# VHH binders against Malonyl-S-ACP:biotin-protein carboxyltransferase MADC (madC): the designs that were tried, part 22

Target 1, 317 residues: Malonyl-S-ACP:biotin-protein carboxyltransferase MADC (madC), of Malonomonas rubra (o06926)
Amino acid sequence: AKWTELQDKSFLEATARERAVGIVDEGTFTEFCGPFDKIYSPHLPLMGEAIEYDDGLVAGVGKIGKKPIFVISQEGRFIGGSIGEVSGAKMVKTIQLASDLYEEMVSEKPDLPEEMRPAVVISFETGGVRLHEANAGLLAHAEVMDQIQNCRGRVPIISLIGSRVGCFGGMGFVAAATDVIIMSQFGRLGLTGPEVIEQEMGKDEFDASDRALVYRTTGGKHKYIIGDCNYLAADSIRSFRETTTAVLQKPMEEIETFRRIGSMEKIKEQIELVKLSVSLKPKDSMDVWAHAGNENPESLINMTLDEFLAQAKRLKA
Below, E stands for the ipSAE of ESMFold2; O stands for the ipSAE of OpenDDE; V2 stands for 0.75 times the mean of E and O plus 0.25 times the DockQ between their complexes.

## First folded at step 7 (VHH; framework vhh_8dlx_2)

Design r3S (from b3 with G98S; at its last look DockQ between E and O 0.12; V2 from the best seeds 0.00; counts 0 for: pae O 7.7 > 2, placed apart)
Fold by OpenDDE, look of step 8:
Structure r3S (fold): chain B 317 residues (1-317), chain A 124 residues (1-124)
Amino acid sequence: as target 1 above (317 residues)
Amino acid sequence: EVQLVESGGGVVQPGRSLRLSCAASGFTFSSYYMHWVRQAPGKGLEWIGYIYHSGRTFYNPSLKSLVTISRDDSTNTLYLQMNSLRAEDTAIYYCAKSTPLYEALTKGRSFDYWGKGTLVTVSS
């Protein structure tokens, strides 16, 4: 599809590659280790599993204006977007390359204009660690987080969560470690997936088939209210790109303020919010919404995005 | 011709410190990131860390030993300071030159040149 056509495509329904190509300017995307390079998991064949030559992860570099954008885009259609050795290595290396480029650029021009500052954009679609490659996957999570921390104050990292699978498992922590999280109302973010909760705690505790419940607990609107995501975008590649572009126009110092973790102050703030949530003894997320100042929390569920953003109150510690 | 020559290896007792050197020639040393890598007997290559041309460093978080990478661009020398050495630190230590960034992006190569390595043996 033409780049212009991609802009109107649902972010939820798009492929990882479409998301990657569409998030940067037209004609600027160059893919690293693409399918033609045939870099895939050495473990999956041994277990009789299907492979993809890109190991279900698109990585590359493009531009938004003069800004180099290193893009990571997970493909949920490949083993739920779970991360293994190869895909994990791609993530680590891509972030590292962004960091390296920044250092190279500032060495040549110490007064590097903000508009030229490299950035990383990660479109998450994953259940976390690939079970077939558990140790490698776990290591990859840690290494990615290390690279994210290494980028602090130098290279902004933006999370995009609007895909079908959402962002779960250890990758929830990875997303939380980034500077800015952008979701759609159809995006989902959590540590433990709904199915896993149901499996461990029972259907009575949590019915994973209850889509309404799932979105009230992990969806974009809920995450927006409780402060786990910074921005909500419409369900289109265009909207995510525009939101990303707007965020990246901010100076690095301002972008850092959007972080959820990374300092003792942020940790303390998060702890207080958790304590507050527990003290409320909520029966549903709507109780938390009400506490945040939303007088008719049930009305938020079916509001349009614009209506929601105009009036939804965020939880404060 | 690009040359990387490691030195400073040898036999040391546990708990001691050791500083390795890597003499670089045949390229503009100050323009490249440099790496240290090691290979223990019977094990694969382990990345230790790298130093940017700016002097900024990044280390493998899995390392238990305290390491410091530094560089002297006036002498084209890369250093690896290792403290509190343990038996597990026994390995051949290599310095490596980073691939030019453009090539790294397009070819997926991180290193284009390696030294021959220097052996560090930590033993009582």
Scores: ipSAE 0.014, ipTM 0.326, lowest interface PAE 7.7, mean pLDDT 89
Fold by ESMFold2-Fast, scan of step 7:
Structure r3S (fold): chain B 317 residues (1-317), chain A 124 residues (1-124)
Amino acid sequence: as target 1 above (317 residues)
Amino acid sequence: EVQLVESGGGVVQPGRSLRLSCAASGFTFSSYYMHWVRQAPGKGLEWIGYIYHSGRTFYNPSLKSLVTISRDDSTNTLYLQMNSLRAEDTAIYYCAKSTPLYEALTKGRSFDYWGKGTLVTVSS
């Protein structure tokens, strides 16, 4: 597809490759392919064996303005977006290369402008670990977390959550460790999938078959109000691209303050959320939205993005 | 002006070890991947491996058990340690600097500077 036409495509309905190509500037995306796709790939010495298969994950580099953007885009159409050893290794290598590029750039230009600082963008679409590769998949999650830690303060990592499959399980922890989370209303984010929540709490407390309830608890509006995502985007590649671009124009020092985990303030916020769940015993996101100061929380459900952002009150630290 | 100067080559007997050196100047050595590449008589270039700053290495799998790449960033020196040398290891060995990383990843040029090479002859 032409890049201009991709901009208006639903982010939810797009393929992993379409999301990757569309999030960066037109014509700038270079995909990291294995030897089977490109026998003469110049990336072989630098990328190692980790990228020899697609394995349901698109990885590459492009630009937004002058900023190099390393893109990781998970594909839910491939084994539900589950993470295996090869796809995990590709994520590790891609993040590592962004860090390596940053070191090269600051060595040559110590006063590196923010507009030239490399960044990582991860579009999540996964239900978790691939069962056929259980231990390898779990190890890959840990290695990705190590690379994210290595990037802190140097290379911003932005999570995009707007896919149909969403971001669950171990990759939910990975997303929480990134610097910024951008969601659409239709994106879903959770450590535990809706069915597991229903099993633990019972249908009277959480009914996984209730689409409205599920969207209210794992969806972007709820995550925005409780502080689990930083920004909301409309359901288009254009909106995710524009929101990502705006975020990446900020100084690294400011971007670091958005992290969900990795600071004392974020730990305190998690403790307060646990206390809230114990004291309030919310059966619906509406109870939490009311506690955040929204006098008519039901009205927020059907608001446009612009209306929601203008009126919604978030939980305070 | 980027300069890479290999040394340490010569005639060695099969089964012996040899360490090659590469003295680098004219760029921020610590910031770049450094590579070893060789060319046997009448054959094409064969990539041996790389090292990044902090000592992270990756080797051509066909050579991995026989070589070790190391670096000393304080002296801008790259090393290639070769053990259990065989007649087929006879080649000119080149030190190569990686192309600036973004260009390497997008334009298909892994190396932007080579030394003149140092000849290693393995003969009994």
Scores: ipSAE 0.693, ipTM 0.862, lowest interface PAE 0.7, mean pLDDT 80
Fold by ESMFold2, look of step 8:
Structure r3S (fold): chain B 317 residues (1-317), chain A 124 residues (1-124)
Amino acid sequence: as target 1 above (317 residues)
Amino acid sequence: EVQLVESGGGVVQPGRSLRLSCAASGFTFSSYYMHWVRQAPGKGLEWIGYIYHSGRTFYNPSLKSLVTISRDDSTNTLYLQMNSLRAEDTAIYYCAKSTPLYEALTKGRSFDYWGKGTLVTVSS
């Protein structure tokens, strides 16, 4: 009953654990080093020496159909969503285990069916790192990026962005390095958080408490139109699960074509769009949407997901 | 039939080094990570470490400066190099084959087969 109830739960309101459990098939999730474990987990030796217990990140493995799914789910409500040494190591080791499993499976079955191929799903929820903690956070981000590179062509990595805190800072770069980005309309994705943008540009230019401005520059509908995310899902665990499942049915060759990699030009474009939005009228995102070919861009704001997906035109990616 | 045969044990003096071998057959050696474990007289099993197919190693923290695990996939052989041996390193040393990784992660079984062991006695 709990898993079935999770399927209709808002992805925005769900905890990291609820998102992790709900994305995989019922009864299949095994959590690594959970926050409620007071004793040594039997999985620690397999995850290596760098893994310690962590309350702010849920990691584990489950299944979608026959496919093993390694899940990493961040909890932004715990310690502001910051990535530290412990949670960073847990993320790195979880991705390493996915690639290790793939290697084992291919060694046993050289013609491994796509339906058996392991995958990684990362449910992001982080506002970035604080300035005085930046060095430790940057090392963790770099090591996660290395593990993502190790998975290329072998293990698809799917980013889910629809939680309350969004995906900002160094984890924005991490998400861009994954193969597929799925957002809800409430999801937010950016190189740096709205509060950091406000600090850099001043409140007169960018007010992080202005939700309309934030969604116009970082939100899921905008990111979908400009090509920064591949898919939109409704705000439910079910919709994210269904979208993830559909993506994972595709051959790895096809999944690789969706990859959103960070580049100087993409980062520059993102920064310029944010700066322009601060300097322009409330309809400046509407001007971008109109440039993409949407004759009445204002009407897209309040559309249901299905209506939006049927009608919205995207910038050529 | 899975077979793991340890060799290289014997009597050695404290402070010396010793290299143990484990000959593997009956499975695709290169597909599995391999363990070394030991059992001192009157004590339980002590995990020494494992080595992945890629050559990456992980060690029991209390032993990591004293041991090196390596493998040769062309000869299906696992090795344990032990340095600066002490009397407390006297034990039967076993090699072990990993359980398939998904099963290990979800059911908590780290290895499914091991050999009969080789005795190492550290004494003067």
Scores: ipSAE 0.440, ipTM 0.700, lowest interface PAE 1.4, mean pLDDT 77
ESMFold2 (binder alone), look of step 8: mean pLDDT 79; pTM 0.788

Design s58W (from b3 with F58W)
Fold by ESMFold2-Fast, scan of step 7:
Structure s58W (fold): chain B 317 residues (1-317), chain A 124 residues (1-124)
Amino acid sequence: as target 1 above (317 residues)
Amino acid sequence: EVQLVESGGGVVQPGRSLRLSCAASGFTFSSYYMHWVRQAPGKGLEWIGYIYHSGRTWYNPSLKSLVTISRDDSTNTLYLQMNSLRAEDTAIYYCAKGTPLYEALTKGRSFDYWGKGTLVTVSS
């Protein structure tokens, strides 16, 4: 079946549209397309002009069970997934619509069943702000953060990080502000690219051409061990879909506890991680994994997801 | 039964202001976004703007500086404030109920019920 082939496809190798279509239930994804209607457009009042043109970001809505899922899927094949004016505005509007739907639903039914609560899923694939649109891109980051804040406690927002480009720059801060981060071992998350890390530390300390080192410092296994991501998924659309579905079945109060940013306890955990970095002065992630209690940290690199989750000891839960 | 009743139209001089009202009944007014639409004599429909249940508004860019939409959920009333009226603003003004949001996004319908309209004539 075509659906089975899509589900088994590598999340890393998939297109933004394939990730969006595959994360929700079969046949339920409706992509938000710009209205090209020379008569009154029924879509324009809801979406605004920001969604008129494609700017390397797929946005839409579908369902997981009865739950409406607003999907934002960034496309790294378009200017490295960089955020510009149009793509930023599209992202902002999509999150606003999820919040608007939630308000409409609770106005009609104040005792809204958890399984019907809207959610947002963002598949990140971006190197950062689009430089030729820097001011608009930076403004868009701020507006996205405002919308995420507006959703707290009302609409859960899930970050998926498993794309080739990864999630870097200002969008790393955006991902940290969402409720849950799900990564694959091939996903990359950080505020700087590998080349910037190499330049800062020098090739003797960090070599960007050493892909294994890059993956160990920004990859999902490392982020999982240090508590910078909540869940790991295998590199398939199916695994990301199943992990997302399991997370969204949890009550909102429980989902709230997963945020990296949002509580004094989480802030204290990040401060302790910084103190550890200063004290330990690790040469690579292996030093940190050993400190977390992993007696043979190198063996973790080649483990299957199931083996890793069964054996890996975390620095932070 | 959904009912939308517009009022406040009439003859007004160029450059003046006018406020239109729409009284809604037969549905949970506070749960729906609401639209204003107009139709000038011999012309097609022109969307003016909408207001969400939250109070957030979106306007036709051509009209943004000339109009303000507001709502009072305690009285189930929608308002359209128009400033600096021109002869070109002569039209029948309609209040319209937004389609339930998920349905609008997936089926492409912005509104599902209209009032009968109120005529605004801008004449010197």
Scores: ipSAE 0.595, ipTM 0.771, lowest interface PAE 0.7, mean pLDDT 81

Design x1
Fold by ESMFold2-Fast, scan of step 7:
Structure x1 (fold): chain B 317 residues (1-317), chain A 127 residues (1-127)
Amino acid sequence: as target 1 above (317 residues)
Amino acid sequence: EVQLVESGGGVVQPGRSLRLSCAASGFTFSSYYMHWVRQAPGKGLEWIGYIYHSGRTFYNPSLKSLVTISRDDSTNTLYLQMNSLRAEDTAIYYCAKGTPLYEALTKAYSGRSFDYWGKGTLVTVSS
């Protein structure tokens, strides 16, 4: 699709490729194709066309203004977005490339303006590790976490959560380790997928097919109120692009304050949230919304994004 | 003027180790990732690996266990350590300056990953 038409497409309904192409400036996205080692090794005259591979993950680089943006976009239509050896390696190496570009650019020009320094954007759509590749998938999660730590204070990493599958399992921890989480109200984020919760508790306690219940507990509005996501975007590529652009215009020291994992204060916030869960014993996200000061929490469920942002009250530490 | 001068080649017996050097001048060496590439007699170029200014390395998987690339930015020198040399390692070894990474990734140089290389140093593995 044309880039301008792509901007108005639902982020939820978009493919991984459409999300990647649409999040960066028109015409700037270069996808990393073929075996990933071809990106790192030079193309030699004797080396023929690389063998094509696809493991449900689009990776590449583009620009927003002057800023190089390394994009990782997961595809839930490929084995539920599960992470295996190839897709895991692509994530690790894409983040490494952003760090390498940062080092090259600042070594050449130490006073390089922040708007010209690289960043990483990850669009999540995954249920977690691929079980038939469990060792490789677990190793990939650990290596991605290591690369995120390597980027701390140097290369900002932005999480986009607005896909149909959402971000669950080990990748939920990965998203929490990034600098900023942007969600739509239809995005889903958690450590355990709704189908697994239904399996464990039974449909009478948690029906995974109840979209309203699932979105209330794992959805963007709930995550925003409890502080588990930093920004809400409307369900369009344009809205995610505009929110991402606004965030990336901030100084790195300010972006670091949004990180969920990486500071003692953020750890204390998580501990207090756990204590609140134990003392309040909420059975529905609306109980938590009421505790945050929302007098009619049920009314928040069907509000437009603009209405919600104007009146929703967040938990205060 | 960019100049890369390889040295350390020669005749070496199978199973031995050898360290090659590359002296760089005419550019800010510490700002660029650097490559080692080789060409065996009558064959095409084979990429060995590269090193970023941070010291982080990437190797051709078929050669990973046999080589180590390092750099000394204070002397503008690139190194290639080779262990357990075999007759198949007989080649001219070239040091190459990487193209700026963003340009390499976006094909600004028509897919080239390096823009300057030296005249090479010959390594002959023979008993």
Scores: ipSAE 0.379, ipTM 0.702, lowest interface PAE 1.8, mean pLDDT 78

Design x2
Fold by ESMFold2-Fast, scan of step 7:
Order: structure tokens, then sequence, then C-alpha cells
Structure x2 (fold): chain B 317 residues (1-317), chain A 126 residues (1-126)
């Protein structure tokens, strides 16, 4: 009843907890409560108890079919979704738990069915590092990246970007490092790995400090056309859930091919696409869409999702 | 049949070290996290710590730095290393099999472990 009504709620306007509960199968979401370092004590889990202090992040586990889904859902209404020490630790430990469960499962059954493989879903709503916790927040970003690396080829990680705040700053790197990015047209994504791109290629090829370059376009339709997101979903919990479910039905080796930044070749493609976008000033979004083969780029702006997906041509690197 | 057999207890003098062992059988040992718990005479159970299949450990804060839990998956053996033993460490020590990870994460407290052994007595006295 409540879960069925939740499915039709705007993903943009939903709370972090609503996104988490709605993305997994009805009745299966168990939220991790209390300090995360105590969850593994015999005196825990503290399931069903109210969290004393809100740290701006919902974490837990549920299922889609037989597949355990570890959910991280950021809350932008708490200090603009900034990542601090406590919320960062919850992200790290949640991803680590998915990896731990995968190891437990394959140690029992080396020929693990894909439908049983654990997965991680991260709903982003963050502007970056908290000012008062900058050192701890930056460390947390690095630790999250380490856990994502540990999951590659083992546990698929899906990024959902459809919140009002969007996904910016250091968390853009995190999203770029996941296997699949799903956005709504209202989602916003920026700085999706430019520092990594600069480090590999050098500043002469790509200057990560050029804010005009990296923030020129952030919306879902543009990100879809240039290949910076893999799938578009409508602005509802149902649409994000259905898209996530369809992705997770694919074998792991196929999911790995969707990762935007995971090899030098993909990084080179990303650099070329960004350079192309900058060179087509001042209406660079429309010019990029035209370059991708869209004869009437302006007509794409007001199309419904279904119309857009049927007609839009994507840029080839 | 799940079996856990603790060994290595005995009488030891204060300040000394002792290593306890737990031999596991009847399940895929490498797939489960394992606990150590103890019970002092006339007291309730006190949780010591656990070790994941990965080797990662978590300890009761009151006992941190005094104990180390380790495992040898090739021999299905769990270990508890205790240093600087005190009279208050006198207890029967039990190893316990953790519940499957997904179940442990989704169950209410009090279901962290599902099987435990008969225990081994450690007496810290001269």
Amino acid sequence: as target 1 above (317 residues)
Amino acid sequence: EVQLVESGGGVVQPGRSLRLSCAASGFTFSSYYMHWVRQAPGKGLEWIGYIYHSGRTFYNPSLKSLVTISRDDSTNTLYLQMNSLRAEDTAIYYCAKGTPLYEALTKSHGRAFDYWGKGTLVTVSS
C-alpha cells in the first residue's frame, strides 16, 4: 500500500529514505541504524530504533528478486548533501559489506548465479566536502574510491542521479568510477573525474581547474547524448527502480562495459568529447547535439523521455 | 552436524599470555564470521570480538589491545590470543559461529551467532 503509492512519487522531490525504500522490493529494505562501527556487535543490529543524530545519509540492504541490494541514499536537505566524517564512514562500510557478502557467497558456491550476486545502488545528492570536516570528508572520498575499486568485476555499483542538488565535486569522481550511471533529465552531474583525467593526460590536454570547461553542461539529456550517463529514467521512483532492475539483470561482464572511466582508452575518449564540447561555443550543447547527428536539436529539449530515447542520436567518440 | 571444540585453557599466572584454539567442523568454515565470547564465574556472557572470512576483526572496546582474533581457513581453526592476563580474565571461553551475513544484517539483536561450543576454562591465578 504505502510502497505502491511511493512508486509514483517524483524521484527529484523524494527524501533519501523514500528513494531507498522504493528502489528495492516491497518490504525488503532494512536500514542500518546507530554508529556503523557497532552494527557488527552481538548487541546489534539496532533495527527499528530511531537514529539519534541524522548524518545526512541513509544506508541499508534490501532485495530486487533474489539479488541483495546495498543502498546508499544521500540527503541534500542536510547541509546541502555535503560529505562528512560520519556519512563518509557509512558509505565506505556499506560498500565493504556488499563485497563481504559476495566473498561469503562465492566461497560457498564458486559458480554463483548472476541473479544472486550482490549489488550496490548509490543515490547521489551532494555538492561535495563539508567545510567544517574537510580533512575527514576528503579522506572519506578516497576510501569510497578504494571500496569501489575492490568491487570491480565482483559487485556491480549503480549510480542514480535525479536529485535537486545533483552530484558535484569529489562525488562526481565517485559516480564516474561506478559501473553504470542512470540519470533523469532533471538530474545534474558535474566534475565527473576531471582531476583523474588531468592526472593521466596532463594539464596541457585537460585542465581540471577550468570550471567553464567542466561545468558547461550538467543535465541528463546532454549527459546521455555525450555518453556521460548510460541510461535515462523518468522522474519517478518507479522509473529509477525499473531501469535499475533491467540493468542488474545483465551479466557482470556486460555491466563492466558501461563504466565511463575505467581504462586509458575511455579516459582519452572523455577528453576528446569534453574538448569538442568546449570548441563549439557559445551554444555548445546544441552544437554538440547537431554534431552527434540530431537534425533539429532544439526539438529534443521539450520531448518526453520516450520521444527523446526514440529519436536522439548519441555522440560517438 | 555443526561442531565447535575449544582448547588451550588451563591455569596461568597473571601477566602471562595464552592462545586458545577452536576446531570447527560441519560447515564451510571459510564462509562465516566467527566470535569469541566468555563467561566469568557468576557473571553473564561477555562478547570478546569477531573475525570475518576476510580476516577483518572487531573487538569489544573494553578488551581492545588485550586480545587478537585470527583464523586459519586451511585447518578450520579459530584463535584467540590473550596478552597481559588479569585475574578478571578467569572465565569459560566459547567460540561461536556467526549467522550468515545477510541474515545477521536483517535480524534484530540477539541473533548474531547460532552455534557455540562447550567452552574451555581459563583460570588466572598463581
Scores: ipSAE 0.498, ipTM 0.718, lowest interface PAE 1.3, mean pLDDT 79

Design x3
Fold by ESMFold2-Fast, scan of step 7:
Structure x3 (fold): chain B 317 residues (1-317), chain A 125 residues (1-125)
Amino acid sequence: as target 1 above (317 residues)
Amino acid sequence: EVQLVESGGGVVQPGRSLRLSCAASGFTFSSYYMHWVRQAPGKGLEWIGYIYHSGRTFYNPSLKSLVTISRDDSTNTLYLQMNSLRAEDTAIYYCAKGTPLYEALTKYGRSFDYWGKGTLVTVSS
């Protein structure tokens, strides 16, 4: 499909490759190809051929304006989007390459304009670790988190959650660790505020199972109201691209304020929101929406995105 | 004119160590990341690792425990330290000048644009 036609395609129904090609400028996406078990170079295989191996994950580099964009796009149609050895290594390597490019660029020109510095975009579509590769998949989750940490304050990382499979399990923690989360109303994200707090503080200090029922709603509207995603996009590649572009125009210090997991202050903020919500003795997410200031929360469920954004009130000030 | 001259090769016994040097000239050495690459007789090229201008190193995982790359920007010299040498480490060793990463990534497998003539390492008793 032509790139302009691709822009109007449902993000939910798009393939991983369509999301990757469509999120960056027309004609700029170059997919990383090759067997990862034989990568001898940190950049590309020496004397390489054009060999495609995706293991359910598309990775590459393109541009938005002058900004290099490293893209990771998960494919839910491949073993439910589960993460294995090859797909995990592919994610780790792609984020590492973005960090390496940043280091080279700012070393050459410390005052290089922000619009020319690299960024990472991750389109999530995964149910979790691939069972028959569980050890490698778990290790990959830890290594991806390490690479995200290495990028903080240097290379912005944006999560796109609008796929049918959604983002669950260990990849939910990965998404929570990125700088910005953009969801569509059809997106699904596991790991709410309580679960994130438990991960950061430990079960002895905060047991998410006691407090997480009301916050286990995974949809984009709920995540927006409770502050677990930063932006809602319409269900089109165009809307995700436009939202991503707008975010990347912000200074890095502003982008850092959006992180769900970033500092002890953010954790304390989440704890207070959870305590407040639990003290309401909510029966379901509608009680939480009402506490956020929505007088008729049930009406929000069937609103279009534009109607919802005009009327919905959030827990965050 | 860019010039890279490798030295330090020779015959070495199995289990011993060896340090190779690469003298760089014709460009601002301190501003570029540098690579080590080798080619064993009858085999293809094998990337060993690279070192950024900052001193950060990245290695081929299969070789990480056996090699260390370092640089001395005051003398424009790149080093490769090799330990516990085996017969399969017999190869011609090359140093190479890195290219800007984004340009390298879009050029299908070319992460460096200039390399030397190499230095031969033979591991035998």
Scores: ipSAE 0.012, ipTM 0.311, lowest interface PAE 8.7, mean pLDDT 77

Design x4
Fold by ESMFold2-Fast, scan of step 7:
Structure x4 (fold): chain B 317 residues (1-317), chain A 126 residues (1-126)
Amino acid sequence: as target 1 above (317 residues)
Amino acid sequence: EVQLVESGGGVVQPGRSLRLSCAASGFTFSSYYMHWVRQAPGKGLEWIGYIYHSGRTFYNPSLKSLVTISRDDSTNTLYLQMNSLRAEDTAIYYCAKGTPLYEALTKLFGRSFDYWGKGTLVTVSS
């Protein structure tokens, strides 16, 4: 009943723990605590509401069908979701545990069925490195990237971006390195914060104080059109869960084709987007949408998700 | 040395209730999640459920209405209460220690638990 009610909750407004519990099958989420090397065996803590004790990052394991799902869910309500020593170590160890489980399963059953293959799901809600712990936070970003690399071809990693804080800074690079990115129209994704974009481009080109402009360029609709996210989900835990489930039913070889970077064809697509950006000098996503052939790009902003997806498939290069 | 000793089995008539016990020693019982597993004649292992150190329980959905797991950390004892026993409940019942992560892996692939007892036989017959 509570889990069923949770399915209809806004993903944007949910807590990190609610996102973790709701993305996996009812009753299956078991939360870890850090550091994992000493306390995830033989006992793990039960789920709670103590954000400070989890260092703003919920990590654990649950199931979708027969598939073990290792969940990392960042909490923007705790220091903006910033990554420090403990939260960084939890991310690293959670991904490593998924890789270790895969290795053990394949050792027992070399032709491991896809439905039993472990997967990692990361719900992002972070501006990046925690300034109070900058060196540890930066090291954690690098170590997470190493673990993602170790999972390629073995354990699929799916990014969920639908939180209020979004996914920025160093964690934007981490998300780009995962196999699949699922966003809601309210999610935000960028490799740099709005202030850095303004500094680099100048205020005349990109004004960070213009919230609508920032939202349109980092939001899910724009990211979907330019190929920076693979799927759009509605703003509900149910929609993110259903999209994640559908993706995880695909073979690993197919999932690998969704990565934004990591293939020559993705590199070529990025080069073409850069050329387009230079030739059009677009001020925001509406200029890109217009160039792609939409005769009324401003209408896309006010469309429902279903209406937008129908139009966006026509515009997606 | 980890030791788990199940007791309370025996011959019981259909429709009756039975409570099994598991006495644990050789480890800090209060720090571990504890499981019950059974094996009916000619069948594979069937996971019944587990109980956290906090007392919170999780059950195999197929068995949830028929069983209750509890623990007494002061005596290092795990319990399995079974109600409305049927002939198909005839099995060897095992007590096992583990974690949710280890249990999830074991349940999914049918692998053996870390440590378990020798079992106690329950025979449901008239």
Scores: ipSAE 0.000, ipTM 0.124, lowest interface PAE 13.1, mean pLDDT 73

